# VHH binders against q9c0h5r722to879: the designs that were tried, part 10

Target 1, 158 residues: q9c0h5r722to879
Amino acid sequence: WSSESIKKPMIVTSDRHVKKEACELFKLIQMYMGDRRAKADPLHVALEVATKGWSVQGLRDELYIQLCRQTTENFRLESLARGWELMAICLAFFPPTPKFHSYLEGYIYRHMDPVNDTKGVAISTYAKYCYHKLQKAALTGAKKGLKKPNVEEIRHAK
Short names: E, the ipSAE of ESMFold2; O, the ipSAE of OpenDDE; V2, 0.75 times the mean of E and O plus 0.25 times the DockQ between their complexes.

## First folded at step 6 (VHH)

Design p09 (framework vhh_lunsekimig_d3)
Fold by ESMFold2-Fast, scan of step 6:
Structure p09 (fold): chain B 158 residues (1-158), chain A 120 residues (1-120)
Amino acid sequence: as target 1 above (158 residues)
Amino acid sequence: EVQLVESGGGVVQPGGSLRLSCAASGFTFSSYVLYWYRQAAGIERELIAVIYSGGRTYYVDSVKGRFTISRDNSENTMYLQMNSLRAEDTGLYYCARLPEESDWGAFDIWGQGTLVTVSS
């Protein structure tokens, strides 16, 4: 977990555009989680996060590792819950790459045990849902042309 | 030049067993996610099983508990052990390679297929 901005992406990339988008994405994630001041409501912030991941394919693995970081050792209950919500929202619209799949699967799997639940946050419930969505991509073979995120879909994907 | 070549198909009675092999040539497959698909006449090609580079596996419900996918990275070969075969398991069985840096379902290499016929 971090309250600061990032200067570099968490996943190494030579693409200057992807590097810049990764830093902006981290700010949006912090805004959704309540760890950074936001001018927009949470639903609109979630739409922007999902739209960036959908539009910039090279950003998808970076998005998931940033969410893993922000849900690790996070002792602010509202922020922790929001982080898992955002992971669930994103997994409804796009998967990570095959290369990143095993890492994200292992991270989510470790949180499926109810011992990870804290007062007011059922992490195991979020993790179980995220695990199911992640595996669906491997079993059905997700296509590049995934459906564009919209407000109504995000409202129902929480 | 890279290839995947299936073998081990044949005719078997219901309840019988077959072991399919998928041999890789022209590349080392230890880092790749590998798939088994099957295609019956008049039916779209369907996913059967997946094996990840680390050995983790997933199966569709129709074959879970009857089929076992495995890999031998030292031999560049993937296997599908098929037990308790049923008439509906009849079809051409294909193996496929998913590149590390690709989208799900964007296979770059397919084998030519091996025919499995389950008939009494």
Scores: ipSAE 0.011, ipTM 0.366, lowest interface PAE 8.8, mean pLDDT 79

Design p10 (framework vhh_lunsekimig_d3)
Fold by ESMFold2-Fast, scan of step 6:
Structure p10 (fold): chain B 158 residues (1-158), chain A 120 residues (1-120)
Amino acid sequence: as target 1 above (158 residues)
Amino acid sequence: EVQLVESGGGVVQPGGSLRLSCAASGFTFSSYMLYWYRQAAGIERELIAVIYSGGRTYYVDSVKGRFTISRDNSENTMYLQMNSLRAEDTGLYYCARLPETSDWGAFDIWGQGTLVTVSS
């Protein structure tokens, strides 16, 4: 977990565009989680996050690793719950790459045990939901093209 | 040479069982997600089951509880155990690998298929 900005992506890339987008993506994630001041309401911030991941395939793994970081050792319960919610929203629209899938699957699976639950946040419930969405997103991506995010679908995804 | 070779198909009666094998060569088997697909007469090729590099599995509803996918990384082989076979399970069964660096659905290696016929 971090309350500061990042200077470079968490996944090494030589693509200048991906580097820039990764740093902006991190700010949007912090805005959704309440760890950074936002100009827009949470629903529209979530739409921007989902749209970036959907439109820039090279950002999908970076997006999920940033969410994993922000949900690791995060003691701000509101922020923690929002991080898991945002992961569920993104998984409704696109999976990570096959290369990153096993890592994300393992991360989510480890949090499905109720011992991860805090007094204010049912992490295991979020993790179970994310696990099912991850499997469905991967299957959908393999069979069909991925649907572009929109506000109404994001509202129903959380 | 990178390839996948299916075997184990045959003719069985309804309610019978078959075990399909998919033997892989020419690549690091343990690093890949692997899939079973089937092609029935008059029907588009459909995904049946997937096994992730970490061993987690997924099944389509029509085979859930009847089919079991597994892998043996030491033997570079993936299996599909098919129980309680039905006439609608008849078709050509293919295995496929998904490259980790490719988009979902961009399978680069397919087997030649093995025929499963559920009838007398």
Scores: ipSAE 0.015, ipTM 0.355, lowest interface PAE 7.3, mean pLDDT 79

Design p11 (framework vhh_lunsekimig_d3; at its last look DockQ between E and O 0.02; V2 from the best seeds 0.00; counts 0 for: pae E 16.0 > 2, placed apart)
Fold by ESMFold2, look of step 7:
Structure p11 (fold): chain B 158 residues (1-158), chain A 120 residues (1-120)
Amino acid sequence: as target 1 above (158 residues)
Amino acid sequence: EVQLVESGGGVVQPGGSLRLSCAASGFTFSSYYLYWYRQAAGIERELIAVIYSGGRTYYVDSVKGRFTISRDNSENTMYLQMNSLRAEDTGLYYCARLPEESDWGAFDIWGQGTLVTVSS
């Protein structure tokens, strides 16, 4: 977990658009999690995050890695809960690439054990939900188009 | 035969207290996470508190510090102690169990609800 900005993406890429968007995405994730000041309410910040991942396919794995980073060793409990919540929201709209699927699945799976829960945060409950969403998103994304993020679907995904 | 039965709702003045109970039967009570939700008239049910099988608890911000969730595994009963009640706490209060191996986000068992009314 980090309270600071990043200067380059977590995933090495030659795509200049992805590099630029990765840094902006990290700021938005921090805003949703309450680790960076934001003028917008959480629902609209989540919409922007989900829209970026949906719109820029090359950004999807980076988005999920940033969420993994921000939920690892995060001792700010409200921030931790919001990070897992945001992961679940994004999984309602798009999966990671097939190449990254197993990594994200493994990350989520090892958090499904209640031993990982912290005071006031039901990490295992969020992780179980994310696991289900990951499997459904991968199947849907492989066979048919994915819906554009919208406010009503984000409310249902929270 | 899996059942959750809420009780303890009623009418109370602002600033007052109520203790809700959720009696469970038909499953291994100690192995499940248990949830309290509430529903204002015509609005979606919202999560308010969780108690884990290991005893950890979670509260949404609007009730944190005012509500206390607890469980008594020997009596198969979960409780919600509600203090410093406010008008916005009015609604139907449900207990629920998280389904195993089914779609998360839709619980497989709910109680009938117990009504809490906070008004003058």
Scores: ipSAE 0.000, ipTM 0.118, lowest interface PAE 16.0, mean pLDDT 76
Fold by ESMFold2-Fast, scan of step 6:
Structure p11 (fold): chain B 158 residues (1-158), chain A 120 residues (1-120)
Amino acid sequence: as target 1 above (158 residues)
Amino acid sequence: EVQLVESGGGVVQPGGSLRLSCAASGFTFSSYYLYWYRQAAGIERELIAVIYSGGRTYYVDSVKGRFTISRDNSENTMYLQMNSLRAEDTGLYYCARLPEESDWGAFDIWGQGTLVTVSS
């Protein structure tokens, strides 16, 4: 977990546009989680995150690794819960690449045991939901084109 | 030659069991995601189960708890154990491989299929 900005992506890329978008994405993730001041409401911040990942295919793995970082050793309970919500939201619209799928699946799977639950956050419940969403998103990507994010779908995914 | 060959299909009674095999040749088996699809009469080809390179598995709800996918990397073979078979499980069963560097659905090799008929 980090309250600071990032200066470079967590996943190495030579694409300059992807590098810039990755840094802006991290700020949006912090805004949704309440770790950075935002003028927009959380629902519209989530829409911007999901839309960036949907629109910029090269950003999808970066988005998920950033969410993994922000849900690791995060002692701020509201932030932790929102991080898992945002992962579920993004998984409703796009999977990571097949290459990153095993890593993300392993990360989520490790959190499915109730021993991971804190007093204020049922992490295992979020993780089980995200696990189901991850597998469903991979199926949707394999079978059909991915649906563009919208506000109503984000309300349901949360 | 890079190839996937299915076997183990046949005719069974409702409630019966079958074990399908998908034998791979010509490539490093352990590094690929492997899929079972089926094609039923009048229905589009559908995904039923996945086993990832790390051995983790996924099932569609209609087969969850009844089917078990597994892989034996030393024998270059993937399996589908099918229990409690139903009439709606009738169809051609295909295996497919997905390179992890690829995009979702970009299968580069498919098997020719093995027929499963649940007799009544």
Scores: ipSAE 0.165, ipTM 0.507, lowest interface PAE 4.3, mean pLDDT 82
Fold by OpenDDE, look of step 7:
Structure p11 (fold): chain B 158 residues (1-158), chain A 120 residues (1-120)
Amino acid sequence: as target 1 above (158 residues)
Amino acid sequence: EVQLVESGGGVVQPGGSLRLSCAASGFTFSSYYLYWYRQAAGIERELIAVIYSGGRTYYVDSVKGRFTISRDNSENTMYLQMNSLRAEDTGLYYCARLPEESDWGAFDIWGQGTLVTVSS
């Protein structure tokens, strides 16, 4: 977990668009988690995050690794819970790449142990939910069609 | 020539079993994710199972517990063991490959399919 912004993508990329969007994406993640002042209500912040990941394939692995970062050694319980919530939301719209799938799966799986639960925050419950979403996404791929994610879909993905 | 060739289809009664094969030529499976699809008459082709290069497998709910996907790299062949077959399993079964570095859905080689008919 970091309170500071990132200056470059966490995953090495040659894609200039991904490079540009990665830092902005991280800020949005921080906004949703409550670690940064939000420019909008949490629901709309989540929509923006999900839309970016959905529309830009090259940003998806970056998105998930950023979420992994922000949910690792995060002692801010509300922040931590929101991080996992955001992960679940994103998994409803798009999976990581097949290559990155095993990493994310392992990460989620490790957090399914109740030993990771804290007072007031059942991380294992979030992780289990994410695990199921990831398993499904491995087979279904990203949301199909031309219609972007919407607020109602975000609400149902939580 | 790079190709995938399915085999093992046939007619079977409900509750019966079949084992499909997908044989690769011109390439090796080691660097590919492998998928089984099926297409019933009048229905869009649907993904039913996948095996990753590392051996991890995933199944759609409709076949989970009944079908088993596996691969034998030494034989350069992928398999689909189908047990407890149902009428709704009837269709043309396809195998496909996904390069390891590719994103989801970027299948570049398909087989011609093998027909599975489950009928009393």
Scores: ipSAE 0.396, ipTM 0.729, lowest interface PAE 1.4, mean pLDDT 93
ESMFold2 (binder alone), look of step 7: mean pLDDT 80; pTM 0.791

Design p12 (framework vhh_lunsekimig_d3)
Fold by ESMFold2-Fast, scan of step 6:
Structure p12 (fold): chain B 158 residues (1-158), chain A 120 residues (1-120)
Amino acid sequence: as target 1 above (158 residues)
Amino acid sequence: EVQLVESGGGVVQPGGSLRLSCAASGFTFSSYALYWYRQAAGIERELIAVIYEGGRTYYVDSVKGRFTISRDNSENTMYLQMNSLRAEDTGLYYCARLPEESDWGAFDIWGQGTLVTVSS
């Protein structure tokens, strides 16, 4: 977990656009989670996060690793719940790459035990939901392609 | 001032080819990723292909191996070479530059679209 900006992407890339988008994405994630001031309302922030990941394929793994970081050792309960919510939203629209799938699956699986639950945040419930969404997204993306994010679907993805 | 203009659409038979062009003006073309989207009747716009600043590309599975995206930074133009066209490729094709700012007040740029019809 961090409250500061990042200067470089967590996953190495040579693409200037992906580098810029990764740093901007981290700010959007912090804005959605309530750890940074935002101009837009949370729904529109979530839409921008999901749209960036959907449209910039090279950003998808970076997005998920950033969410893993922001849900690790996060003691601000509202922020922690929002981070898991945002992961579920993104998994409704696109999976990570096959190379990153096992890492993300393992991260989510480790949080499915109820011993991870804290007062006010049912982490195990979020993790179970994310686990099912991850498997569905990987299957759907492989078989019929991925649908572009929109505001109404983001409301229902949570 | 800041604009994208598509051209090259038309009517072709199945198995035919078309080359779409997207001419950009009013921004530093070489510094941005550029996108091709398609909109068929009754469905929302879908991403087809992206070309990044460094020349790396992305394609949706339905067009991989058939479509090739390219850019000419000296001419501020992006292209989409479409081969082995199918009836399902029929639609309006848009080029786009998506917003780089996190603020939803940031403006995305869309062309007016060019119609591609693959019939009979």
Scores: ipSAE 0.000, ipTM 0.093, lowest interface PAE 21.2, mean pLDDT 75

Design p13 (framework vhh_lunsekimig_d3; at its last look DockQ between E and O 0.01; V2 from the best seeds 0.00; counts 0 for: pae E 14.7 > 2, placed apart)
Fold by ESMFold2, look of step 7:
Structure p13 (fold): chain B 158 residues (1-158), chain A 120 residues (1-120)
Amino acid sequence: as target 1 above (158 residues)
Amino acid sequence: EVQLVESGGGVVQPGGSLRLSCAASGFTFSSYALYWYRQAAGIERELIAVIYDSGRTYYVDSVKGRFTISRDNSENTMYLQMNSLRAEDTGLYYCARLPETSDWGAFDIWGQGTLVTVSS
């Protein structure tokens, strides 16, 4: 977990579009989680995050590793809950690449153990939901591949 | 006092154009994302477009390609250029901003609305 901005993507990439978008994506994730001041409502922040991951395939793995970072060692309980919520939202629209699938599955699986639960946040419940969504996304692919995400779909993905 | 005042509404034929304005006062305009919503009779208020303080924009599918949101930070004014208007665009158009003291929540800073009627 970090309260600071990043200056480069967490996954090494030669795609300069992905490099530029990764830093902006991290700010959006922080805004959704309440760790960065936002002048936009959470629903529309989530929409922008999901739209970026849906539209830029090279950004999908970076998006998920950023979410893993922000839900690891995060002691701000509301922020932690929002981070898992955002992961579930994104998994409604697109899977990670096959190369990253096992990492994300393992991360989610480790959090399904109730030992991870904290006061006011049932992380294992969120993780179980994310696990289900990951398996569904792997079977169906990006369900919304013909059309970009919209606000109604974001509301239903929560 | 924070205020948002919409103007530019009117009656127009299908296929016509209108430009709405949202004049802002009482806050640092350039630091905030601003929103356009509309409300048709019998329908809940719906999001149309967002312009962020960075200048990035978002549009719902029903207006993408027809509407353009913009801002002029030197005039503290946001605009909505509406082209190729349809009967379904009829409604009361609002601009909105999140309050300064809320990190998250529903919009609670709204203008009074400006009426757009698209009719033959």
Scores: ipSAE 0.005, ipTM 0.146, lowest interface PAE 14.7, mean pLDDT 77
Fold by ESMFold2-Fast, scan of step 6:
Order: structure tokens, then sequence, then C-alpha cells
Structure p13 (fold): chain B 158 residues (1-158), chain A 120 residues (1-120)
């Protein structure tokens, strides 16, 4: 977990545009989680995060690893819950790449044990929901293509 | 040579069972997730089951409860046990290793396929 900005992406890339987008994405994630001031409401911040991941395929793995970082050793309960919520929202619209899928599957699975629950945040419940969403997104993305994010779908993805 | 080879396909009556094998060579088998895909005549290839390097599994709804994926890391082999077979299970069954690309369906290793026919 970090309250600071990132200077470069967590996943190595030579694409300058993707590098800049990754840093902007991290700020949006912090805004949704309440760790950075946001002018838009959380629903519209989530829409922007989901839309960036959907439209820029090269950001999808970066987005998920940033969420993994922000949900690791995060002792701010409201922020922690929002991080898992945002992961579920993003998984409603796109999977990670096949290469990253095993890593994200393992990360989410490790949190499905109730021992991970903290006072006020049922992490295991969020993780179970995210796990199901991940598998469904990967299946859908492999064949049918991905639906564009919209506000109504985001409300129902939580 | 880095390779996956399927076997075990055949002709079976509805309600019957088959066990498919996928023999791997040329890579560290235990470090990779492995997938079963199938393709019916004239239909695009679909993912039906996955087994992760951890041993955890996932199935599409149409085969859940009927098919069981497993792996034997000591023999570099993955299996698909198919029970209660239906006519719609007919097709070529492929095993695949997770690719290094962003494209689902662009696996870096595919097997040649093994034919499963459920008839009459």
Amino acid sequence: as target 1 above (158 residues)
Amino acid sequence: EVQLVESGGGVVQPGGSLRLSCAASGFTFSSYALYWYRQAAGIERELIAVIYDSGRTYYVDSVKGRFTISRDNSENTMYLQMNSLRAEDTGLYYCARLPETSDWGAFDIWGQGTLVTVSS
C-alpha cells in the first residue's frame, strides 16, 4: 500500500504513452479509494478507471497490479474496502492478459480465506466475488469481446 | 522441442466416459497453468477448463460437475476426465499453455488436438 504518487509503472514498458497513462491511473485509483482528493464523485472516478483499462489494452495488467499493491498491507479500512470494490468493478469489464491471469488468480485466491478478514472489512467476501468475476471475464474476453464500461453497469458491479 | 501432445479421444455413446491426456515436453511443466479447449465442426474454439500451477481448477458451466481436470507434475501430464458425455461434447479437444502475449487464444504452445465423438 502507498499514499504517494508513482513515478513509473509497476510493469516494465518502453511505451512512453503507456507510462504516463499508468501514473494517471494510479492517481485515479487513489481518488476512488479516498487516499487522494477527487472532484468527481466515486462512481464517475470508477467509470474513468474502467474506461482507461477497457480502451487501453496495455494498461490492464498495470491496473490490476496497482490494485494488488493498494490492497496489500492497507490498514485504512475504508480505503481497503474501496480497493477490492474497484477490482470487482474492473473485472466486470475486462480480464488481465493471459500472462498475468495466473498471478492475479493466485493473489485473489489467497484472500478468500476468512483469516484475511479485518474488523469492518470482509476481505474474504470481496475476494470470492472478485474470483468469480475474474474467471467469467477471462472466458468472455477470450471469445465474445468486451462490453464498454458505463455508469449503470458499474453500480451493479459492486 | 517444446510440445504438447493430446491422446485419449474416441467414439463413445451418450452417457459414456473418456479420459484425455496431454503430455508435455521441453519446459518446466509444474510452473505453468494449462488449459483445455474444444472446437466443434464449423464452430470457433472455446475454453472449457483450466488448471493452475497451484492445482486450482476452473470450469465453464456447460461441463462443470461432469468434467474433471487434473495434473501429474512428476509425469508432465495433464488429464481431462469426461463423464456423462452428451452429443454437444463432440469436437476436437486441444490442450494449451498460457501465452506470453495479451491475446486470449494466442497460446505459445498448442497441441494437435484429439477427436471426441459422442454418437448414437
Scores: ipSAE 0.227, ipTM 0.572, lowest interface PAE 4.5, mean pLDDT 82
Fold by OpenDDE, look of step 7:
Structure p13 (fold): chain B 158 residues (1-158), chain A 120 residues (1-120)
Amino acid sequence: as target 1 above (158 residues)
Amino acid sequence: EVQLVESGGGVVQPGGSLRLSCAASGFTFSSYALYWYRQAAGIERELIAVIYDSGRTYYVDSVKGRFTISRDNSENTMYLQMNSLRAEDTGLYYCARLPETSDWGAFDIWGQGTLVTVSS
């Protein structure tokens, strides 16, 4: 977990668009988690995050690794819960790439142990939910069609 | 003891068929989604099919129309019917379980795998 913004993508890329969007994406993630001042309500912030990941395939693995970062050694319980929630939301719209699947799967799996639960926050429950979402997304792929994610879909993905 | 045991693997020619089985024990079989994975030599494990407790099924594109996942809850067994097999289907096939709800404390488990070899 970091309270500071990232200056470069966590995953090395030559894609200039991904480079630019990665930093902004991290800020949005922080906003949703409550670690940064938000410019919009949480649902709309989540929508923006999900839309970015959905529309830019090259940003998906970056998005998930950033969520892994922000849910690792995060002692802010509300922030931590929101991070996992956001992961679940994103998994409703798109999976990571096949290359990154095993990494994310392993990460989620490790957090399914109740030993990771804290007072008032059942991380293991979030992780199990994310695990299920990940497996489903891996089979179905990203949301189909031309219609962008919407607020109702975000709400149902929580 | 919770256990998954795969069987049915073997050597088959391209275009041939195999039926894999996954026998489960030690848990309420009907309460879990069940998955088939495979791993080719030198390649990462890949998810290929899932059957939920509801009976709903999903397949990856590479096996759609050729593979059929099914389950018999009375026998605590999941199946994978594989038709029109190709060389690229060669690999170690694993079954796994996952709770349908996040409220369950159970972890997913894996079998030891059964080897499928498609070669002329």
Scores: ipSAE 0.000, ipTM 0.282, lowest interface PAE 11.5, mean pLDDT 89
ESMFold2 (binder alone), look of step 7: mean pLDDT 82; pTM 0.805

Design p14 (framework vhh_lunsekimig_d3)
Fold by ESMFold2-Fast, scan of step 6:
Structure p14 (fold): chain B 158 residues (1-158), chain A 120 residues (1-120)
Amino acid sequence: as target 1 above (158 residues)
Amino acid sequence: EVQLVESGGGVVQPGGSLRLSCAASGFTFSSYALYWYRQAAGIERELIAVIYSGGRTYYVDSVKGRFTISRDNSENTMYLQMNSLRAEDTGLYYCARLPEETDWGAFDIWGQGTLVTVSS
């Protein structure tokens, strides 16, 4: 977990566009989680995050690893809950690449044990939901492709 | 052309062992991660194990400690050693090369599948 900005992507890339988008994405994630000031409402911020990941395929793994970082050792319960919500939202529209799938699956699976729960956040419940969404998205993405994010679907993904 | 061919499936008793092979052709085998999936009747395909180009491996918890994935880059072949087999391991086993850093689903390669039946 971090409250500061990032200067470079967590996944190495030589693409300047992807590098710039990754840094902007991190700010949007912090805005959704309440760790950075936002002028837009949370649904609009979530739509921007999901749309960036859907539109910029090279950004998808970066997006998920940023969410993993922001849900690791995060002691701000409201921020932690929002991070897991945002992961569930993104998994409704696109999976990570197959290369990153196993890492993300393992990360989510480790949090499915109720021992990870705190009084303020049922992490195991969020993780179980995300696990199911990840498996569905990976199968659907491989067979049929991906769906474009929209406000109504985001409301249902929460 | 580019293809993956599985072999080694069969009928085995609970507690038994089986070794699956996946022979690859038409691409630079050593450069890619390779995957084992399984599909039971009426259930969608699930990831079982991955071996990355560098030799790193990953297993789902249900098979960890029982299954071992390996690769032989000189023979363009990936293996899955399956020990302590259970009835729940019954299904079609597929090897796959999935898209990496490209459009999802655009260049996925799947074998035909090999049937593993665990029954007494």
Scores: ipSAE 0.000, ipTM 0.104, lowest interface PAE 19.3, mean pLDDT 76

Design p15 (framework vhh_lunsekimig_d3)
Fold by ESMFold2-Fast, scan of step 6:
Structure p15 (fold): chain B 158 residues (1-158), chain A 120 residues (1-120)
Amino acid sequence: as target 1 above (158 residues)
Amino acid sequence: EVQLVESGGGVVQPGGSLRLSCAASGFTFSSYALYWYRQAAGIERELIAVIYSGGRTYYVDSVKGRFTISRDNSENTMYLQMNSLRAEDTGLYYCARFPETTDWGAFDIWGQGTLVTVSS
């Protein structure tokens, strides 16, 4: 977990546009999680995050690794819960690449044990939700085209 | 008290039909996605169907075309219509609700389970 900005993506890339988008994406994730001031409401911040991942295919693995970082050793209970919610929202619209799938699946699986729960946050419950969202996203992406995120679907994807 | 109560389980012959109900209380039913899970002996609990607050549905391949999930927001009840039942559908069926964005720090709610046995 970090409250600071990033200067470069967590996944190495030579694409200048992807580098810039990754840094902006991190700020939006912090805004959704309450770790950075936002001018928009959380629903519209989530829409922006989901839309960036959907429209910029090269950002999808970066988006998920950033969420994994922000849900690791995060001592702010509200922020921690928001991070898991945002992961569930993004998994409703696009999976990670096949190369990253095993890493993300393992990360989520490790958090399904109730030992991960804190007094204010049932992490194991969020992880179970994200686990089956990940499996559905992988199946949907293989069989059907991925549709653009919208506000109504984000409300229902939580 | 936040609670989910299942009913409708029983013994049915192969090819038969059964309808499960999940009655909810203590929360704003219409605001939540609701889930059906099942568990067979020696196998971990698996997701079979989801119905979102807006009415969207998802099914696992093993039940798609045979099972139909629905909800009645006025009655605070979710249903699972099971058709063309097979021996492999035998197990405990659970309804569940997970935390939503408005539920900071809330936990999952599970029913007690209802037994479905497909036997000739």
Scores: ipSAE 0.000, ipTM 0.114, lowest interface PAE 16.5, mean pLDDT 77

Design p16 (framework vhh_lunsekimig_d3)
Fold by ESMFold2-Fast, scan of step 6:
Structure p16 (fold): chain B 158 residues (1-158), chain A 120 residues (1-120)
Amino acid sequence: as target 1 above (158 residues)
Amino acid sequence: EVQLVESGGGVVQPGGSLRLSCAASGFTFSSYALYWYRQAAGIERELIAVIYSGGRTYYVDSVKGRFTISRDNSENTMYLQMNSLRAEDTGLYYCARIPEESDWGAFDIWGQGTLVTVSS
């Protein structure tokens, strides 16, 4: 977990566009989680995150690794819950790459044990939901193409 | 060539059991996670169970405790043991492969499906 901004992507890339988008994406994630001042309401922030991941395929793995970082050793209850919620929202619209799938699956799986639950946040419940969404997203997104997110879909994906 | 073939479907009464098989060929079976999905009329195809290359399993709540997924890497076959079947379990059951290190489009393999009908 971090309250600071990032200067470079967590996944190495030489693409300057991807580098810039990754840094902007991290700020949006912090805004949704309540760790950074937001100009828009949470639903519109989530829509921006989902739209960036949907439209910029090279950002999808970066997005998921950033969410993994922000849900690791995060002692702020509301921030932690929102991080898992945002992961579930993104998994409703696009999967990670096949190469990253095993890493993300393992990360989510490790959190499915109730021993991970903190006072006020049922991490295991979020993780079970995300695990189901990950498996469904991988197959559905690959075969049927990805749908562009909209506000109503974000509202119901929570 | 890469292929997945389901079998074992049929008509069974409520409370009965069926064992589905998914026979694989044309790829390194032991390296892949394998999935069971089902589709009922008018409903989206839904995940039922998954078994990872390392043997870990996952089940949706509606089948947990009633269905058991397993794999035999020496026979290149995955199984779904279905017990205590209910009318709502009726549907086409598909097996699928998601590659762990590959392009999704080239290696996203669905089987042909096997029909399970639970009625009296």
Scores: ipSAE 0.011, ipTM 0.295, lowest interface PAE 9.2, mean pLDDT 78

